# Designs tried in a protein design chat: VH-VL binders against PRELI domain-containing protein 2 (PRELID2). Part 7

Target 1, 189 residues: PRELI domain-containing protein 2 (PRELID2), of Homo sapiens (Human) (q8n945)
Amino acid sequence: MGVSVDVHQVYKYPFEQVVASFLRKYPNPMDKNVISVKIMEEKRDESTGVIYRKRIAICQNVVPEILRKSLSTLVILCWKKVSILKVPNIQLEEESWLNPRERNMAIRSHCLTWTQYASMKEESVFRESMENPNWTEFIQRGRISITGVGFLNCVLETFASTFLRQGAQKGIRIMEMLLKEQCGAPLAE
Below, E stands for the ipSAE of ESMFold2; O stands for the ipSAE of OpenDDE; V2 stands for 0.75 times the mean of E and O plus 0.25 times the DockQ between their complexes.

## First folded at step 1 (VH-VL)

Design t07 (framework fv_telazorlimab)
Fold by ESMFold2-Fast, scan of step 1:
Structure t07 (fold): chain C 189 residues (1-189), chain A 120 residues (1-120), chain B 106 residues (1-106)
Amino acid sequence: as target 1 above (189 residues)
Amino acid sequence: QVTLKESGPALVKPTQTLTLTCSFSGFSLSTSGVGVGWIRQPPGKALEWIAHIYWDDDKYYNTALKTRLTISKDTSKNQVVLTMTNMDPVDTATYYCARIGLYWSPFDYWGQGTLVTVSS
Amino acid sequence: EIVLTQSPATLSLSPGERATLSCRASSSVSYMHWYQQKPGQAPRPWIYDASNRATGIPARFSGSGSGTDYTLTISSLEPEDFAVYYCQQWSSYPLTFGQGTKVEIK
C-alpha cells in the first residue's frame, strides 16, 4: 500500500490573489529544493474561459536526506547500490485548470523521475470558500507509492508521509508569506 | 573560471585500450548535480555522446559502446578518466570532455578536444 | 534510441539574411539543446531547453518548438555566425545529437 496525506487549509484572501501567489510561488528562497519551474504549455478555452497550464518543475533529489535520517549503516549501503535513486534532481509535471468564472482551480502534479520504481502524485483544488466569498479554500491530496528498490521500500515508505506532510506545510508557509507580503493582512470577515 | 582539458595518446593501434583523462578547474565534482561527460566527433562527422559521470559516482554509458567503456572520477584531483577497450579504426575521432551543470542541462563548458587516431 | 534529423544539411546564405534550421526527433523530446561549432573548435552551448539563449548569445538567435519539431532561427546573419549547428536531446539514453546543419557564406 502506498502512503497518502490530505491537507485542508483556508486562506483568508480572495481567490484571484491566492491563485496569483500560487503561480508566482517558485523560485523562492524559502524552498531551495525547487530549482526551476517552466511553463511548457498554456491554452485558453474560448467558451468557458478556462486556462490550462502545463509546467515542469526541477527539484533537488531529497531521497539521500531521507535515507540519512534513518541512521542505519545497512540502509545507507543499500542506497549506494541502487543507482536509479542517485539522480541529482527530480522532475515534476504540473497541470492546472483555472476557471476564473467559477472561481476555482484544479491542479494535478506527478513525478516524471523514477516512474518504474516510485509514483508521486498530488491533486489540489483552490476554490472560493462557502463560508466567505473573500476567502479561498485549499484542498490537497498527495500520494507516494514505492516498488522495486528491495528492502529500501519499507524505509522510504516510513519517511514518505513525513516528506509529503513537510512539503505541504512548507508550501502553505510560502503561500501565507507571499499573500501577507503582497496583499497585506488577511481578511478577518 | 571553468576550464577542462583532455589528455591521452594521439595514436592507438587496433585492439589496444584507450585511456583519456579530463582535468578541470573552476568547479568540483563534490557539488550536487554536477557531472562530466565525454563526447567524440569523427573527422567530418556528427557529435556522439559516449558516457558521463555525476558527483555521486552515478555512471551512464552509450549502449552501442557500453561493453567497451569505463568511466571513473577522482574528486580530490578534479579528474575524470575514460577507458575504451578494443580500439578500431572507426573509433578515430576528436574526444571532448564537457561539464554538466545540472541534470538535463546542456554541456556548458568543453575542453579543446584531443584527436585520437587508430591505425595499424 | 531517439534519432535527430536536421535540415537542411547546408544553408548557403549572405550576411543580413535570415536562417531557419530544423531539428526533428523520432519521438517526443523533453529537453532539446543547440550547440554552435566552428572549424577546429569545440562546440559551444547556444540555445538550451528549446528556447533559452545561453549566456552571451546575441538576441538575433532564437529557438522554438516542442514534442518532435524544433527550430533555431537567426534573424540577420553576421559574419561570425557561419558555423555548424547541432541539436541534442536529453529525453532518454543514449543522449543523441543531430547530424548538424552547416551555415556557410554564399
Scores: ipSAE 0.000, ipTM 0.447, lowest interface PAE 19.4, mean pLDDT 81

Design t08 (framework fv_telazorlimab)
Fold by ESMFold2-Fast, scan of step 1:
Structure t08 (fold): chain C 189 residues (1-189), chain A 120 residues (1-120), chain B 106 residues (1-106)
Amino acid sequence: as target 1 above (189 residues)
Amino acid sequence: QVTLKESGPALVKPTQTLTLTCSFSGFSLSTYGMGVGWIRQPPGKALEWIAHIYWDDDKYYNTALKTRLTISKDTSKNQVVLTMTNMDPVDTATYYCAHSFYGLTYFDYWGQGTLVTVSS
Amino acid sequence: EIVLTQSPATLSLSPGERATLSCRASQSVSYMHWYQQKPGQAPRPWIYDASNRATGIPARFSGSGSGTDYTLTISSLEPEDFAVYYCQQYSNWPLTFGQGTKVEIK
């Protein structure tokens, strides 16, 4: 089973404002599944000015509830040893590279909690829009893969696709809300 | 300003190996998201994607040509090199290198192209 | 691999006329891009991600579509618009181009 969902969004705000909002996105009342986000590592390259950050996000594992609502108890008991069902929370590692001179930011995220037979990954880019230098383009691809689930492929593929799409849409709504609230205020330091 | 330029032999004999170099400026392949691809076009025919390399040394090849292709980069020289073995007259084409950014993977800046003719 | 079929192969039109170019993919694609190429020149980026005009591209050009069906429209042809247009997909590797649609003067 593999599922990929793509998102493309233009924010009609300058790059610096969009990046600042992204870095302040969580915790947020609109997404209670994200419990915490902690900065583990941060460094600046003196020659290029590129800022690298590594963050760990802790999120509720919603997969067991989705599967329990859709499958019989016996199927769930047989599935119980799959890593995605064993843990209450998921840890996501996020790496980002902010390039203020070139006005772009790349983000790579992956799930640390799921092992061996399951993966979840996202790659995202914020960059100056080609249509207007005061606008910011956001591009994201999310992927979920699970191996060894032949008879559940259709069910899990549908849920994974919906989960990624709904997550992306919620993320966009949160960003739009934060940008609206911060728009017109100079970047406060 | 992003610029790319292809260089290599104009004439290649059948069974020989072709080596093409793409020299560029205005970006670095050490920068996250940056990539360079090779596209060819036989005279009067359509565009065909050949190979791609990204900043993290991740490489992709045209499936039909994969066994004949090697792509590599020299980040310090701002160069990407494509090698194609066992050249055949059907490989006669204009070869382009082009810049792409990860995520969308579209070619926003192109070299002028270099014509490679394969004949005995 | 994903196959892109462009239709028609050739459009013979006069300046001022509307041009509609189609690109159909053998399976649903994540991104569709368009390029313009004139004889003896390298292709130029034209439309990216189905509907976004590249820098400097006139408003008379518009792209639309999703899934397997994509369209490039020129609302009123200018003399400089006569060229070959190629679509290109990115969803999975390998990358593929269509065969091109030639827009030529009648």
Scores: ipSAE 0.000, ipTM 0.501, lowest interface PAE 14.6, mean pLDDT 81

Design t09 (framework fv_telazorlimab)
Fold by ESMFold2-Fast, scan of step 1:
Structure t09 (fold): chain C 189 residues (1-189), chain A 125 residues (1-125), chain B 106 residues (1-106)
Amino acid sequence: as target 1 above (189 residues)
Amino acid sequence: QVTLKESGPALVKPTQTLTLTCSFSGFSLSTSGVGVGWIRQPPGKALEWIAHIYWDDDKYYNTALKTRLTISKDTSKNQVVLTMTNMDPVDTATYYCARIDEYYWGSDSYYFDYWGQGTLVTVSS
Amino acid sequence: EIVLTQSPATLSLSPGERATLSCRASSSVSYMHWYQQKPGQAPRPWIYDASNRATGIPARFSGSGSGTDYTLTISSLEPEDFAVYYCQQYSSYPLTFGQGTKVEIK
């Protein structure tokens, strides 16, 4: 079983501004669960100009807090017995390939913490819009795949859907706020 | 049970500083994702968000009022304090404190889910 | 600052009638919420994230919308539904409320 969310967004801002805002996205007051984002590796290809970055994000594990508010005793007991619930933080690895010459950027992210029970992966592309060279197209796919144990499958599916939707919409919201603050209002709506 | 209650002076003179305290129970500001905000309402007018503070001491202020505002918390006392300087008759309003929980299960929250009863502050000479 | 414009300012209706309240944002909003307020009382959370009823809110209330246009609908007014309804956005700071729509008897 698996859960996926697809996003297609057009930012009415030039590619360079959108990429700059994305790279400055965290820390951000709208997403307090992201504790830190650190650049682990950065390389530039001298022939192509492509810039590769590897970043590690450390996020608060919010599952324990969500469970405290659940009305289901069985769900709480099952999740409390899973070792993942005792991890205070979740680590996400992000790799990006920025091509300034062709005005596109590919991004891949995955969870380092949950590999025993579930796979969480995300792929994204920013590129110059075909409709207007001053606009930026953003396409993103998030997926959670459950490989687990029978009793975890029903609860993981419920949480996975909510987390992917919430994360995608919050990410768009944060980007639009950063673009408006740093670059002003879009010239066309 | 979650409850919040505002306290402070009912009458403030122009140019004075207003200090309001929100006392709450049924939750803690040590819980990640939880915050407390202040909203005011002049008599017969619309609601206006003033400021809020989160569990990690991160603070947000209404831009129009920012230079006059300070928000702080005392997690051990379950209190949030709002201070507003240079009070003017136009600041006469009922002041509410309310809880905001960004990560409540099933809600995709980011709204004010529990409110205090409100305290009327009149600014006059 | 995102400005929220509610319309109409006042709805004068009788019990049993359908009420439709609009909230329009000056720019696209990711999260829109609705609160009900009665005279002398604090606002109550009513609809959150455009379409979800808060705990204890009757099924006759529904919310819809996305982007800049949001609607709160009451399918058949009950006496306790006559109140002021405010929309509120959580897309950017400062957080903002609409001016309110008053649903009144008659």
Scores: ipSAE 0.000, ipTM 0.443, lowest interface PAE 18.9, mean pLDDT 79

Design t10 (framework fv_telazorlimab)
Fold by ESMFold2-Fast, scan of step 1:
Structure t10 (fold): chain C 189 residues (1-189), chain A 123 residues (1-123), chain B 106 residues (1-106)
Amino acid sequence: as target 1 above (189 residues)
Amino acid sequence: QVTLKESGPALVKPTQTLTLTCSFSGFSLSTSGVGVGWIRQPPGKALEWIAHIYWDDDKYYNTALKTRLTISKDTSKNQVVLTMTNMDPVDTATYYCARVEDYFYDSSGLDYWGQGTLVTVSS
Amino acid sequence: EIVLTQSPATLSLSPGERATLSCRASQSVSYMHWYQQKPGQAPRPWIYDASNRATGIPARFSGSGSGTDYTLTISSLEPEDFAVYYCQQYDSWPLTFGQGTKVEIK
C-alpha cells in the first residue's frame, strides 16, 4: 500500500526571498513538532553555481496525539496493537540543490527512522513562476509506502493522506508568515 | 535529569506479597509515548521482563507471571507500583524499573534504569 | 513468545581484538536492542533499533542485522568493554532478552 499527495502553491514573492525564508523556516513556534535542524553538509559547485545542502531534522512523532482525538474505534484498536513500535522522535534527512542561475531549487526528504516496514518521502521544487518573474512556484509530492509486513496498514493508511496534506499546508502557512515578516506584503499582479 | 529509584522490602517470606515502588524525576507519565517497565535478574542469570505501564494506563504483563502481577501508576506522584503475589525462593532477584519512550514507528528501548533493589525470598 | 539465542555464551579475548556477538530470534523481529551490563550495575542502553548507538557510546561499537539475525561488533576491544551484553526484542509481547554473551579477558 502507497499513499501520495500533491501540492501546488504560488508565492507572490521573488525566488531569492522565498528560498531565503525556506532556509530559515525552522525553528518556528507554529511547528513545535520540529525540535532541531542541523546542516550536515554544504557544497558549492564552482562551474554551475549549484549549492548542495544536507540537513537532518529531528521531529516529535505526532501520530499518538492525532489518534487520541480520533472518533474511530477501529483506529483506536489498531493503535493498541502497534503501541510497542512507537518512536520518541523521527529523523528526517533533507537534501537540496539550489541553482541561483536557473532560479530553481530541488528538495528531497525522507524518513530515516522507519525504513524496514514503511517509507516516507517528499520531493519539492521552488522555481520562478512562468506567469510572473517576481513570483515563485512551489510543487511538492509526498508519498508514504508500506514496504514490509502489513502490521501498520490500518494505522498508517488511515492517516497517511491526512499527515501529508496537513504537513504541507502547515509548511505553506509558515512560509507565508515568514515572507510577510521578512519581505512585507505580497507583490500584486 | 532523568532518574528512577526502586524501593521496597529486601527480605520476603515464601507465600507473602511483594510490593515495589518506582519513584522517578525528570519526566512525566502524562507525556504521550512514555512508559515505565519492571525487569528482574536472579543472581548470575539473565534479565527477565515483568510488566509495563504507559501514559494512557495501558498495561502489559509477562504471560508466565500474569496471574501474580498488578502494575499501577500515580501520575501526580511520579510513581509506578508493582505487586507480585505468592512469593517463592525462585523469585529472588534484583528488580529494576526503567523508562521507555514508544511511538508508532520505532522504540527507544529501555533508555534509563534505576539502580535495582535486591529482593531475597527465604524463611 | 519470541526466544532470543545469543552466541557464543562466553567470548575470551585480549584488548585490541575484534569481538563479534550474535543474537538469533526464533521468528522475525522488527526491533532489536542491545544492553551492556557490568557486575553490580544496572544494564545500560547500548544500541537501539539494531544499529543506532545510544548517547555517548563509542564509535568502535556497531550493530547490524534484520529479521532473525542480529550482530553486535566491537572493532577493537578496550579494557572497559569487558562486560555482559544482552539483546532484547521489542517486536511483540512479552518482551524477551537473550541469555547474554560474556566478553572476558583471555
Scores: ipSAE 0.000, ipTM 0.444, lowest interface PAE 16.8, mean pLDDT 78

Design t11 (framework fv_telazorlimab)
Fold by ESMFold2-Fast, scan of step 1:
Structure t11 (fold): chain C 189 residues (1-189), chain A 122 residues (1-122), chain B 106 residues (1-106)
Amino acid sequence: as target 1 above (189 residues)
Amino acid sequence: QVTLKESGPALVKPTQTLTLTCSFSGFSLSTSGMGVGWIRQPPGKALEWIAHIYWDDDKYYNTALKTRLTISKDTSKNQVVLTMTNMDPVDTATYYCARMDYSGYFEYFDYWGQGTLVTVSS
Amino acid sequence: EIVLTQSPATLSLSPGERATLSCRASSSVSYMHWYQQKPGQAPRPWIYDASNRATGIPARFSGSGSGTDYTLTISSLEPEDFAVYYCQQYSSYPYTFGQGTKVEIK
């Protein structure tokens, strides 16, 4: 089964500034776990103007340390049972479709490291806000699907939910910091 | 008032392990966003970042020194400890500890200790 | 690692003169900080994120720059300004410092 976490955020900045900040988000001193981000592929569709990018991010796997700090025997047993969680680094593949004409951007990310027992996927959209054309709406859904681990699924799903929420909150904080740094104060109206 | 102070031996022999303690007041490493780092400066030379630790126990080490370094914190005592193994005369330097505020708009080393000179000689 | 090159190594100037200190990064950086250090003292934060003065730093100091080129300017030197100034990048690990520019009295 799976766990989903939804995030909705309005950035009081124009779409173009938010997208530029997102593309410059890493490496960043506020996210110590991201080691590198590399552009693997970039294509522009001449008819639509849509820009496709594929990026690979390499992140430190903090799961073993988080589990070690847990006082729960069940959590430790889950970690031992799912060998994939022991890898030193996690690789994330990100695909994005930027449409400058329609002022929206779709992003799909998934974990390349978790495949046998778990998958992690995120889908995000940046778009011009309906409330104010100088504001940008951000909607993200993170999903972790866990299969083949039986009655311990509940423990792993609780961890997965916490992981997704913490990641989303850190991402929002980093974006707010970059937008203030690059663009100044948020636009009120 | 934020204050930091380094303590440890003034003289270390080659191959020995150096242990330095940073004692601080005016902030806590139980507070989200706080961190403490170590920076050294050999006599007459430039500053070199060594390592730092955050409130959530996240640790970072200078790659050139990483195999020799351990950083840890004792939140209840307001202390951060740096251990450096296999000391060499080239490690002779003034060692500083300094605070970082990750929760602020910009993170930099905003408060520094006075420094402690560590001489490595036989 | 990102290498920071500061120039000139030494500036010999008189009080009242303008000082311009440069810091060049081997690759683009987003966060550059400056520290002042006097003999026998710990470094003191001076300018953070390229252009913001730290608390208590006089208005005669200004920072500017982006990408690979950053500058610290002192509009009119006071006696207490003669010191070594270090730039530091905060964009990637390991954090690195420049070799310093010494501002000394003629």
Scores: ipSAE 0.000, ipTM 0.442, lowest interface PAE 18.4, mean pLDDT 79

## First folded at step 2 (VH-VL; from s01 with light chain N92D; framework fv_siltartoxatug)

Design s01b (at its last look DockQ between E and O 0.03; V2 from the best seeds 0.00; counts 0 for: pae O 10.1 > 2, placed apart)
Fold by ESMFold2, look of step 2:
Structure s01b (fold): chain C 189 residues (1-189), chain A 121 residues (1-121), chain B 107 residues (1-107)
Amino acid sequence: as target 1 above (189 residues)
Amino acid sequence: QVQLQESGAGLVKPSETLSLTCGVAGGSFSGYYLSWIRQPPGKGLEWIGEIYHSGSTSYNPSLKSRVTISVDTSKSQFSLKLSSVTAADTAVYYCARDEWYYDLSGYFDYWGQGTLVTVSS
Amino acid sequence: DIQMTQSPSILSASVGDRVTITCRASQSISSWLAWYQQKPGKAPTLVIYDASSLESGVPSRFSGTESGTEFTLTISSLQPDDFATYYCQQYDSYPLTFGQGTKLEIK
């Protein structure tokens, strides 16, 4: 219970370039776990210029793969007994608020799978860096609140910690690749 | 701009359910987390739980078996229900949320005025 | 649960004093800490968020700092309006937790 994973990254590119790369990020062949992304809703607030987007992402269920890498016999035995965790895919809901005028973007993501047993959330902010206005600060925090029973906790804790950490690191690598490909070398200090 | 107001019965009998509503005026629900927080008289603050505009909740484990938080976006209202109350649940109850969703959530810029709920036999 | 331990519980001071209030987290919480001021009969009000960022409308005599798991609220020159109870609160992980409070009283 109470798993939290934090990421802080500074991309040496202007806000507009970072956001453009982020919006093109998925589906991405470098992240095979993300199977599809569907835009469910998009709204523009003409008075503020804020662009809201709601997406549903379908991802491969990596719980079986994470369990295979675990050395804990108890985690493996829990996996064998927990059929509810054997779904083929995981659904994630992503909402974003892009404010071009203020040059910031907020993203909030929720796992829609297994909500009866755990609440898994990620929050991200992109904003111009205080150090250099041509750079972009990225702050992300993933948090989980576990409500499952004791035998489910060994699987949920392993999945949550691994999923949040690997997802964040892979996301950063994909972003750096897209920015370099799209925009060239990072901007100097 | 955003204003929060708690309402509900100020006196609840033991073993019954405490029920409160938080009305939200002057702002949008989209993207915000709303929390319920309580403070026994003369004591510190305890976070009860939060709800997202979609209805997704997270609860304090100490209260989870007894607490339900819900949202009605058509009425601009959030609700708290706490079942099986005892005298230990006597407290001022607040609803609270942040001001700006372009930051990470979890701290509270906007608070309701608070409402005292007394549980007595 | 992350315990937030405040010290001192009660602080007596005079107008013009420099005062500090300390809050220690039982584990790393990054910079995800807020400070609140509460006057009797009123709701808390936000003073500091993200450990050191001053909330809009809060006087510049308030400041926050962090070192490891220890967080400090400082009032550089105490004013009459500053006598209140102060709470820290972490928002790194669930459940969200508050310190037990520090009552700042006039000497």
Scores: ipSAE 0.497, ipTM 0.806, lowest interface PAE 2.6, mean pLDDT 83
Fold by OpenDDE, look of step 2:
Structure s01b (fold): chain C 189 residues (1-189), chain A 121 residues (1-121), chain B 107 residues (1-107)
Amino acid sequence: as target 1 above (189 residues)
Amino acid sequence: QVQLQESGAGLVKPSETLSLTCGVAGGSFSGYYLSWIRQPPGKGLEWIGEIYHSGSTSYNPSLKSRVTISVDTSKSQFSLKLSSVTAADTAVYYCARDEWYYDLSGYFDYWGQGTLVTVSS
Amino acid sequence: DIQMTQSPSILSASVGDRVTITCRASQSISSWLAWYQQKPGKAPTLVIYDASSLESGVPSRFSGTESGTEFTLTISSLQPDDFATYYCQQYDSYPLTFGQGTKLEIK
């Protein structure tokens, strides 16, 4: 069982500015859940110019207490309690491939925490808008699949769906704010 | 090796416009953000703004109303204009390259030697 | 704007000494912190980026650490060539900002 959310946004800013803002997006007061971000790896392909980056983000556990308690008492896999849901923080890994020549960037993120119970993945792309070369198109697909079985699956799916949707919207709002602060008013049509 | 070199008038009168140019040689002009940074005599560093080869710019809000950075890709150079200068704008002005290769975030691996601009009557 | 506060402003030390310069950010900047060395009449030169990554060509006696909003530049054993002014710089958000500098002088 899994939930998927698709997001499409156009930033009325040049690709380079959008990418710059994205890379500096977190931590941010608008999203206190993101505690820290660290670069784990970076390299550039000299032939293509593609820049690869791997980052780890530490985020607060935002699973509702009621769900954490319910799941913690749930016996999963060999009659063990799901104590891992009580962790204060979760880790997200982000891989990005920035192609400055083609003015696009692909991003893949996934949660490193709770992998035995759920898989949370996001795939995103920034690219120059076909409508306006001075605009940047953002497309994202988030998916959470729950491995656990039981009556809580429906609740978890609902939570996951809401989480993905709200997270995406929050991310967009943060981006808009950053772009405005850093680059000024968006470019008109 | 990458080399940056500032050029322009070293003396500017109050209320006039400071104009500098930075030439980039020995490396790729495209693919990097190019910045202007200044340092008043005996003081610290202040980031003025940056430009990408596409023309995309970002300015320090403290100077935004007076600053214009432009790029000429055909000449592999970019320029700084600072209008309505006062004595407070007296500084060594550096052009620098923001390394796109690394974290893409905005640290400077290459600097020009700097050029002193004095604002005086 | 993010303020970067360096300490101390002046540091007197001798060749062979281990010295540490501190930079504190007014808010979280993750690891987006660089250190520069500047000698009189010269442009700054990059020493550390991403808080702890040593720039190519920089001696290994230089190192950077981070803890929350506090960052340190350490020189394990000072050499004559190390006496200069050092600046930290954040690139977490615009505008890019520098610390006020630390002058490392010979005792």
Scores: ipSAE 0.008, ipTM 0.557, lowest interface PAE 10.1, mean pLDDT 86
ESMFold2 (binder alone), look of step 2: mean pLDDT 90; pTM 0.933

